# Ledger of designs, part 20: VHH binders against Dimethylsulfide dehydrogenase subunit gamma (ddhC)

Target 1, 240 residues: Dimethylsulfide dehydrogenase subunit gamma (ddhC), of Rhodovulum sulfidophilum (Rhodobacter sulfidophilus) (q8gpg1)
Amino acid sequence: DSLNAGNIRLVDPEETVPVIKIPDGIYLRTPNDPDDIIWARVPEFRVEMVMAPPVHPSVGLRYRDEYPEQDLVVQLARTSERFYVRLRWVDPTRDMSTLRDRFRDGAAIEFSESDDSVSYMMGTDAESPVNIWYWHPDGDRVESLAAGSPGSLTRLDRQPVTGASEYRTGHGPDDSQWIVVMSRPLASEGDHQVSFERDTIPVAFALWQGADAQRDGLKLVSLNWIFARMTPDAAPAPGN
Below, E stands for the ipSAE of ESMFold2; O stands for the ipSAE of OpenDDE; V2 stands for 0.75 times the mean of E and O plus 0.25 times the DockQ between their complexes.

## First folded at step 5 (VHH; framework vhh_enristomig)

Design d02 (from b27 with Y107S; at its last look DockQ between E and O 0.59; V2 from the best seeds 0.00; counts 0 for: pae E 6.6 > 2)
Fold by ESMFold2, look of step 5:
Structure d02 (fold): chain B 240 residues (1-240), chain A 122 residues (1-122)
Amino acid sequence: as target 1 above (240 residues)
Amino acid sequence: EVQLLESGGGEVQPGGSLRLSCAASGFTFSSYYISWYRQAPGKQREWVSTISSGGSTNYAESVKGRFTISRDNAKNTLYLQMSSLRAEDTAVYYCAARTTYWLGDRSSYDYWGQGTLVTVKP
């Protein structure tokens, strides 16, 4: 049971990808189970991750001249009632350490709340915020946050997003990965929570790599928006 | 020019200890995770241990509790402290640096050393 990526398509910035409809009568073994067999039926795509520019001088002091290249494998799915994202990425070591000199891994998806936004990194301004689902490895906590500009994060009053994760080791470090699922009911809950009633939602991704001493403003991000097309509740396709 | 150069191999009796070193140059050593691999005669190369840029470590089950990986970023040097050596530890040991965190056909290490021979003899 290798975690190999194989022939997973690399998606360029500004491409459209589908949010796959999963049949409503299929129950997961547990909420957000990263290992559920259903995920084998959801197409994966890859995005390249790049170092985000420092948003504050103190963050820039921690930057190195050179970082490894990183990709992120993504699956987007929905049922009639719930939206799911599954993220997986190579991490040759498990970084759940609580030592003060180490950093934890982390992962996020960000959703534009506005179709007119031109910025994909933590929103454009207070009038065009983004909703961010941020996963923490300690206890599989997921926070729903709002951001109106780079470096400006607000924890939202309602926290409707849940998640679970697994760190898988394979036959060596090349097969070792974090796998994270986050999900939320499709219905919006509170101010600045993304609405899934739209046809297409701009999304972007972020990773914090504990192995590279990344924390808060030290992160990798996907380039520009990728457009998530919401698949409606459709009847089974006609036979061809 | 990127270079990884292993040293510290040699002959040792069972139960003995050796410390391997891997000197790195030509790239930003502190930014990468670095691994040890080994290859015994007639066998496939196998993973031994990995250390992240932040110091987190992983070990193959066959060496847990006997081998310790460490790094000195100021000296651009990776180490493997081997203790309680057994005959089955006889192999050429390689260090490898990975410049990408990609899956599939891009998950291979980019840089490999030439190797250093460890022989455990009665």
Scores: ipSAE 0.061, ipTM 0.517, lowest interface PAE 6.6, mean pLDDT 75
Fold by OpenDDE, look of step 5:
Structure d02 (fold): chain B 240 residues (1-240), chain A 122 residues (1-122)
Amino acid sequence: as target 1 above (240 residues)
Amino acid sequence: EVQLLESGGGEVQPGGSLRLSCAASGFTFSSYYISWYRQAPGKQREWVSTISSGGSTNYAESVKGRFTISRDNAKNTLYLQMSSLRAEDTAVYYCAARTTYWLGDRSSYDYWGQGTLVTVKP
């Protein structure tokens, strides 16, 4: 995987990116292999991640203006059976611990359950919620969650999302990165599981740097929505 | 004025130990990821270790188990405890500081030290 950001398209808020349809007949060794060759067929786009404003009083006690920021590289793909998200980002430290004074890394993709009128900051209300896939490195767990507002995060009864990750150590902290794949069946039952039977899905992203004691509302986020187009598109040549 | 000043370098026998220090000034040290790099004669600069503001650490495979990075934010100082030193550890060791990470920007460190020489001689 190339870390050449110069060749990766920067996607601004409210832009549209395609969900690439992977042709049938492609053999996948595992559903969520971060190193699967199929990802070479899926274009990468880059999203600027910024520190989320403190919306909860507890976050205000921990908030600093000098928290490190970064970009996130995203790939969106689907087969006839599953929807896939591949995320990668630079992280000089692999943080797996949830000890009292240690925090684990994390990543999430947020889906509007309806349209872009929903707040990208964890939904607007109970009638306008979001579905969140939350990955954490310990056990490569991905939780399917829902929210209608900040502080209303709820774990859903059904957990159809799975994931796998790789922490790749390069020749420097700028070469060290998390690579995370999350996926679920296209059709999933249960309340607040995002439907992929739509042309466009608003998505947003979050990252937690455990090394900086980021957790809960203290996180990096993408701004506003990015629109994932579900219409099948041909995979362009990789920009790496 | 921002400054990173490495010290503690010198000559040591194989299997020996050495402790490097990097004294920082002129910036909010506690807010930075701090790293050690090294450059051997005739070779490219290579990453050695990084420590976050929160104390999380990462190491190059070549030094794992032998080197320990640590920091004292109250003293604005970075440390590298080196043990079981090998000839291939001979290099100028640099400290570098950064707050932001961007993919593809391999030179995105905000500040660099001038380096301290470590020589491991048989």
Scores: ipSAE 0.024, ipTM 0.339, lowest interface PAE 5.4, mean pLDDT 86
ESMFold2 (binder alone), look of step 5: mean pLDDT 79; pTM 0.794

Design d03 (from b27 with T99K; at its last look DockQ between E and O 0.02; V2 from the best seeds 0.00; counts 0 for: pae O 14.0 > 2, placed apart)
Fold by ESMFold2, look of step 5:
Structure d03 (fold): chain B 240 residues (1-240), chain A 122 residues (1-122)
Amino acid sequence: as target 1 above (240 residues)
Amino acid sequence: EVQLLESGGGEVQPGGSLRLSCAASGFTFSSYYISWYRQAPGKQREWVSTISSGGSTNYAESVKGRFTISRDNAKNTLYLQMSSLRAEDTAVYYCAARKTYWLGDRYSYDYWGQGTLVTVKP
């Protein structure tokens, strides 16, 4: 099986997870390398991914409690100057190019720009937008986007996010996976670019396994915000 | 009645080529991931290659660069083009069909063929 899904902590909606501080300049290869040894020092967590239509399909789709096999495995890390996200998920085949270049292909992390947002994947209005980092497998292209309401996706003027990926073949289709790293400098100016100067940042995730076949364009999303805690210091455990 | 029927096996010298076919009937072939597996005598069945409903592929490391999986959805047929064959490729080759990896439980394969023998002479 090789994914170790049972040993990776499942994070519930609205939980807080730490962004792990790693040393500056420690990478053995390139900065976004998904196979860099430093990732072994960053704890993984799982988020449950569900089908994205606004209403749950009536055809009995659900994740199993014991081993939800459609989970997204996430690592959040930073240096003194840069924020990183690493995503990995099972994909039985590798799609390096699609003719459909819409948001339905690839992987994304969504950041809330404010605490006023009601929507975790689309924003609520122009004053409470979300910043989305969208990775596309064609050329490892990452776009920084803004959304203020459903369907109002806009490419931002500044594009500070970079990424890289690897498709890792396992012992079969059940443990073959994409691994994606996206990163951006902590300091970034521009309308609707997420600020990492906050103590916590609401984040959400999305995946597409292409609407490039007979599928209806399946999209999986995390259920609600998870809160990324940016402080280098771990939160103290309750004393009593 | 669902059926997967492999053909195209036979004897070949090292370095030779064969093309396997898997004819499918009784289900919506175009909606399935289709795979080749193989089993040598005395060994466990092992995965060879998978092709998605949209034509994306994945290969075991032992066959990358030598084998090519393809499908013709209009003919409900899966193919495996095998080149640069080695003695270690001797096995019964099976096709298998599986609906999805995305939603709900990870599924076992829904349908399996009976296999076709490939022998690469020492």
Scores: ipSAE 0.229, ipTM 0.650, lowest interface PAE 3.6, mean pLDDT 75
Fold by OpenDDE, look of step 5:
Structure d03 (fold): chain B 240 residues (1-240), chain A 122 residues (1-122)
Amino acid sequence: as target 1 above (240 residues)
Amino acid sequence: EVQLLESGGGEVQPGGSLRLSCAASGFTFSSYYISWYRQAPGKQREWVSTISSGGSTNYAESVKGRFTISRDNAKNTLYLQMSSLRAEDTAVYYCAARKTYWLGDRYSYDYWGQGTLVTVKP
């Protein structure tokens, strides 16, 4: 179950990937089990993660000349009740610390609340925002956030997103990985909670390597949008 | 010239303790992930532990709770405190340095030491 880039489809920016419908009657042991056998039925795709350009002056002060890049392995699935994201990536160290001089690992998926005209870099403006699910390892918390621009990140009042994670230690640091599942009910009330009542949802990803002091705007990101297809191609597109 | 020089190896009884050191020179030690590996006679080299530049650590399951990796960036030195040593810990221990982790470069390190022998026997 180790990451093997050669066997996982690379998805380029602006490509479409399916959200796999898990058949009814399949019961998950827990809502966000990273090791649930059901994930074997969901195809994996990988996304290249690159360092986000420093957009905030404070990030520039901490920017290194060289940062590692990596692939993020993604699975998207849904039941009749919930939308699921499973993320895997290689991480040589498990960073849980929230100390001043140490930083925790993190992962996020960003959803356009409308279409791909919205900036994938935390939204365009208040009228064109994004919903962000942000996971951090301490307590397996997933926060539902919104943004209309860099620096406008806001925690939403409602927090319908849950998650669970596993840090799997392999035969070496390069074989060690985070496995994170985030999920939410398909229907969720509240402002800036992404609607899944549409055929295609632009998504983007972010990773933070605590060991490299990544935090806030200093992060790895996927480029542009990837389009998550909520319905099969043969099915009629639902309304927005 | 880049150099990693392990020291501190020797013979120790089961249950004993030993502290290994790896002295680095010729590169920016503080910017590297540093790892310990070991190779027992007739076996493949196996990962033991890694420490990031920031001090984050990871351990193989076989040594977790018994070994402690640490580093002193001011001294360009890596340490491995071994306790509760077992016969199966007998091996040549190597330190290795890697600046970054990239997918596709699995188990690739920029620099390796020559190793130091640890023998655990009555």
Scores: ipSAE 0.262, ipTM 0.647, lowest interface PAE 1.7, mean pLDDT 88
ESMFold2 (binder alone), look of step 5: mean pLDDT 81; pTM 0.817
ESMFold2, look of step 7: ipSAE 0.123; ipTM 0.571
ESMFold2 (binder alone), look of step 7: mean pLDDT 82; pTM 0.819
OpenDDE, look of step 7: ipSAE 0.000; ipTM 0.219

Design d04 (from b27 with S56Y Y107S; at its last look DockQ between E and O 0.55; V2 from the best seeds 0.00; counts 0 for: pae O 7.6 > 2, grease 27.8 > 24.2)
Fold by OpenDDE, look of step 5:
Structure d04 (fold): chain B 240 residues (1-240), chain A 122 residues (1-122)
Amino acid sequence: as target 1 above (240 residues)
Amino acid sequence: EVQLLESGGGEVQPGGSLRLSCAASGFTFSSYYISWYRQAPGKQREWVSTISSGGYTNYAESVKGRFTISRDNAKNTLYLQMSSLRAEDTAVYYCAARTTYWLGDRSSYDYWGQGTLVTVKP
């Protein structure tokens, strides 16, 4: 995949993007292959990522209001069996350490379990929660989590989400990027597993830059909700 | 006025060491990712190293183990410690600063220095 921000549609908060239905009969080499040719058929859109406000007191001491912005490129797709999200973003450093004094990279997609009245900042309350898919590079783990408020992040009993990643190194920081695919079966049982049996799902994104000691609430986030339309749509020509 | 000013270049023998500096002014240095690039005669500009605001570093394969990038935010200065220099390290070395990461243009740095020449020859 080429990096060309100019050709990738910028999606603003509260805009709607389609979840592309991959035609039946298309077989993926692996469920979460970041390099699968099928992604060429799924349009990319770009989301501006900004430093999350320090909503938790523990973040306050580490918060930097002048932290640079980041682009996140997103693809949303589904088969008859699974829902897929592909994320890619520039990262000059591959951070996989889980040592106390070092931090790993990370990425997440957050789903409202209901509608956009739910706070995109980790839910409103126990009755208005979010489901979060959280990826970290060590072991290509994707955790299914839930939250009703900042600080209430909970690991769910069922972990139906899987993922795979690639760190592509280039000749410069603009050429080096993470590519992460996360997916799960469309039908998934369990509390706080987002239902895909809806026309529109509010989604939000988060990134953690390990190199900048980002973790927990210290992260980059997309603003407000973006609405993922689950209705089948034809894939337009990719911008890249 | 924004300025990146490289210094420390010069002639050095193979196997020698050299330390480059990039003095920044006119912007919030601590908020930027800072990189070194180099351009050899007749060649394209190539990435050498980057350091994040958090101090984590990345290097081109050709300089790993030989070059060390560092920064002093209090002094608004970027450094490149070069050791075990080789003839192929001969180039004009540039520092560049970036406050955003855009997917696409490799040259999407906010600011560039004018460069300092490093010549490695017997």
Scores: ipSAE 0.018, ipTM 0.277, lowest interface PAE 7.6, mean pLDDT 86
Fold by ESMFold2, look of step 5:
Structure d04 (fold): chain B 240 residues (1-240), chain A 122 residues (1-122)
Amino acid sequence: as target 1 above (240 residues)
Amino acid sequence: EVQLLESGGGEVQPGGSLRLSCAASGFTFSSYYISWYRQAPGKQREWVSTISSGGYTNYAESVKGRFTISRDNAKNTLYLQMSSLRAEDTAVYYCAARTTYWLGDRSSYDYWGQGTLVTVKP
């Protein structure tokens, strides 16, 4: 909603942030609509994204010593029936090219089964099993994945997560961004799927920059876990 | 320590072409998005074009189809090929390196060149 990240609170690693419960009787206009007016009532926070260290020798050959700093703006919300995450980030050059000739943009949220695990996302810590919601722009596909070992992701049999996105362009780099919503029913549990029955859930984030396709296999990750507090009515929505 | 040096400006007739260069040093050029901006007399500086570290591009609507941004990472050099120039393109052109994607808390990381003047005769 807002391209001005300077007024949005930067959340430090291991901080707790609320999942905002949307009052009963208020409905999103369509599933996962990134432009729903309800998002103006959900507090935003931002996290610092850093380049993940190489985990494979071929990735190390493409790894650069310096990268631009990137923030990710996040909103966490729920209804009585469904959990939602909204992600937005500045991307000055949109790329929706096919995978065969370019690396696509992508975004993920990772949910840990351990309340106090400290690990890199997506297979860097096999001792901390994780459920990953991975979005990419080809048909707004969202996949629910599990990390069973470092560098190994498994598509789960149940695929209850859906998403939608918008790429919003403007007059310059500050005005161009991806906005992605992913959501799942609260009741749609299964083996290796995140349980929303916990009071807090460690979460982390990842981004793939399609504009860096010649550097495939490299991604940005949040520095450490942030704790999502599932308690209803934990924080009021910001005023109008 | 970061340095961006533009060159290639000059006078040109309407419909003509120029190629601008920006030589970079003091940072890992290949890792950053690099942009061209311009400032016409009496106007605020405006964005022209951006190229990603991987060579993907975006352009202001006013220059699409006429300007082409490119980079040569081996030479640490950014280029702007301008064609079909119009009087409204008269401006000082700057290259800029962004260390952050947002102009909020991190806007102090932007680096700017000296500028090179392009004059398109009316």
Scores: ipSAE 0.096, ipTM 0.514, lowest interface PAE 6.5, mean pLDDT 74
ESMFold2 (binder alone), look of step 5: mean pLDDT 79; pTM 0.795

Design d05 (from b27 with Y33W Y107T; at its last look DockQ between E and O 0.42; V2 from the best seeds 0.00; counts 0 for: pae O 6.4 > 2)
Fold by ESMFold2, look of step 5:
Structure d05 (fold): chain B 240 residues (1-240), chain A 122 residues (1-122)
Amino acid sequence: as target 1 above (240 residues)
Amino acid sequence: EVQLLESGGGEVQPGGSLRLSCAASGFTFSSYWISWYRQAPGKQREWVSTISSGGSTNYAESVKGRFTISRDNAKNTLYLQMSSLRAEDTAVYYCAARTTYWLGDRTSYDYWGQGTLVTVKP
């Protein structure tokens, strides 16, 4: 399918975006299907991705002064029982597993309880615990992780997040992309898993472009939080 | 300021080989995807091959197995080794640098060379 860059709104850091509630009774072909027709009903937004600052010496060895501009297209949705995120981005090659001197693609979303600090995806401390969903292309594995400080990642005992993906090859680099869906039941299960019972949840994103030898701390991140609103906007005020 | 200069074009017999070069300056060559495009008479410009900053390659189906893209970041130079050339490969070949990686942007290439002609003789 064609890509719609000119019509997708760029969302600034610290902006609030809605999580779209899909009506109950809508049929989904399979869990996490990236190509389900329901996604046409969920507004897309675009986030600018920037190279994360080098925090680890090994990242500094590969860090350059200039990098291309990269976007990430995001959709946030829910049903009565499940929260979904859909991510898509341009990728000129499909990189699914790590070989020596070759790298795989990856994507993550981070959830926090704080709105006054930078995300761990930027390589700095956060004021509150964060939950990270980290997608790997081999087998569409998703890990639910907790982080309380830089370099302090813990794989959680419960792994409730699932995912699926599609790599779409187009007529050239302009049309080639990953599309990734990750989802989890709304009901919390296990320590340090994000709670969807809040009205607003800060989120941040990361990408690893395997084609550009990105791994570990050499990655692209969204700048600061975007706020995902779980409850719909109030109706417009009467009058004016 | 930014310069992309193609060379190495010429006339060859069917089944022959040519090596194209693209010398780059005025930007950080090693950070970007670099591509070859071509345009035959009466046809639209079409993508041929891309090499990423990490060295990963991709090719149009029509040239797979016959063309090899490579880069030398120390020399700021892109190459296209063309083998088993066919009449359909006759075109002006362009190198192009893409500095924006946004989905759905059909015009993401910001810099283009002037092109070098490849003619495959009858």
Scores: ipSAE 0.369, ipTM 0.682, lowest interface PAE 2.7, mean pLDDT 77
Fold by OpenDDE, look of step 5:
Formats: C-alpha cells, sequence, structure tokens
Structure d05 (fold): chain B 240 residues (1-240), chain A 122 residues (1-122)
C-alpha cells in the first residue's frame, strides 16, 4: 500500500462515499486481514483529522491548540455478511502500552444511530446516540461502544465487532503506518448496534496518538459527518 | 542558532558497541520528534530510529533489538546505544529533528546534524 495520501481523494465533511459491495464468491483469507487483496478493489478516500475540541474538563490540562493535522485513509466495504472498515494512517511510533506514563494508539469509527441531526461529537443525547467501534492495538481488540454525549461513553453488552491490524514499518517515521480493519456482521442484535439496513449512514472518525499521551477526549477527529452510502457500487481500481 | 551536533562515532570491531550522542541547541528540543539516520558510502541515507516527544520509539528492522534510542530533554540530548555492531552498520550517522510528523511528509525534517562516522571492521 502506498503512503502517498496526496494522491487519494480528499473527502470533505458532509460528502458521501460509497460502501463498496464485494461480490459474492470472493473469499477472504481472514475476516479482517489488512493485507487482503480485496482491498485493492475498494477505493480509498482521505479524511482530514484535527485535534478535537476540549469539550470534557479532563482534557483541558493536556489540550494543545497547536497540534498538527493528519490524514486518515479510509475504505468502506461490505459483503453479503459483514460490514468492513479499513483505516490507515501514518504513525512514526507503534504504541501498545498503557502502563504508567505510556499510552496506546487507537482508532475509532463513529456511526450515527439515526441521521445527521445527531451530533458527530459523541451523540446528542440518550435519544440521539452514536455507536462507536473503538480499536486499540493490544490484542487487536475492537470494542462496540455507545454514547449520547461527551463523557457518556458506554461499553455495550454485545461485542460483535472484530478487528485486525498491521503496523508497517517503512524507510522513515513518516513511512510507517497503522493499517486497521474492523468488521461486524451486517445484522447484529443489541441496543445501540448501528443498523446497516439504511441507505445512508453518517460516520465520523477518531485517532489517538499514544506517543503524545492522547487518550479519551484528547484525540484527533474528523469534522462533522461523512455519509456512507450503502448502495451496491463497483469500485474503481485504486491508483496505489 | 539551531544546532544538532553528533558525537561518539569511531571504529569498532564486529560485535562491539558504541553510544552516539546528539546535542541539540537553539530550539525547543522537548517538542520535537528526533530521529537517527545513517548513510553508508555509496548508499542512500536510511532511517534508523525515531523517538517521540513522549518517549515512544521506533526502529528500522535492520537495527531492531540491537540499537536503542533515548533522549534526555533536560540535557537536550539524543542518544543511540548500538550493540552487536555489524560491518553493514558502517555509516555516517545523523540526527534529525522535526515537528511535522502528522503530515505524512516523508522527507521533511526541520533540522539535521553534520553526522558522526561509525566504522565497523575486523
Amino acid sequence: as target 1 above (240 residues)
Amino acid sequence: EVQLLESGGGEVQPGGSLRLSCAASGFTFSSYWISWYRQAPGKQREWVSTISSGGSTNYAESVKGRFTISRDNAKNTLYLQMSSLRAEDTAVYYCAARTTYWLGDRTSYDYWGQGTLVTVKP
């Protein structure tokens, strides 16, 4: 995979991107293989990530106004059975530890459980919540979470989301990247599990850089919603 | 004036150890991600290791397990502890500092040192 994000289409807030339907008969080596050849058939788009506003008091002391922006490369796909997200981003350090003053890297995709009237900043209220898939590198765990407001993050009883990751080391710190795949069965039961039986799903993203002690509300986020279109689409060949 | 000054290079036998230092001045060292690069004669400059402002580390596969990068922000100094040195480790070693690590610019460093020569030979 190319690390040249500049050649990848930038998707602005409130734009629509397709969830690519992977044809039947295509077999994945593993459910969440970041290196599966199938991803070559799914177009990449790029999202600008910026420091999240310090909306929670716990973030205030650690918040820095001057933090560089980052690109997140996203692929969205689905089979007849599962919904897939592939994320990749440049990260000079592989941060796995949560010990003492060390913090792990992380990534998340947030889904509105309804429409774009829901706040992309962790939901509006209990009646307008979001479902969050949160990945962290230790054990490649992906947690299914819900939130109705900042600070209301809750782990759901059912955990249908799985993931796998690769940290690819290049020829420099900016030539190293995380590649993370998260997926879930299309149909999933349980409260606050996002429904994929919709034409359009608002999605947002978050990244945590462990090396900079990012955690909780101190994170990079995409702005507003991006709309994932659940219609079957053919994917053009990526330029990578 | 910004300065990165490498030291600690020299000649060593295979299997030996060296400790390189990079003394920084003229900028807020603690805010920078600092890296080691090396360039062997007739070869391209290659990345060796990076340490973040928070102390997280990354290594090229060729040096992983043998080299250890560290920093002392109070002394504005970067270190590279090299062990189990090999002939292929022979190179001029450079330290480089940057803050633009999130932009994906593979070639962008704000500051470079002049390098220190490490020679590994029998």
Scores: ipSAE 0.020, ipTM 0.312, lowest interface PAE 6.4, mean pLDDT 87
ESMFold2 (binder alone), look of step 5: mean pLDDT 80; pTM 0.801

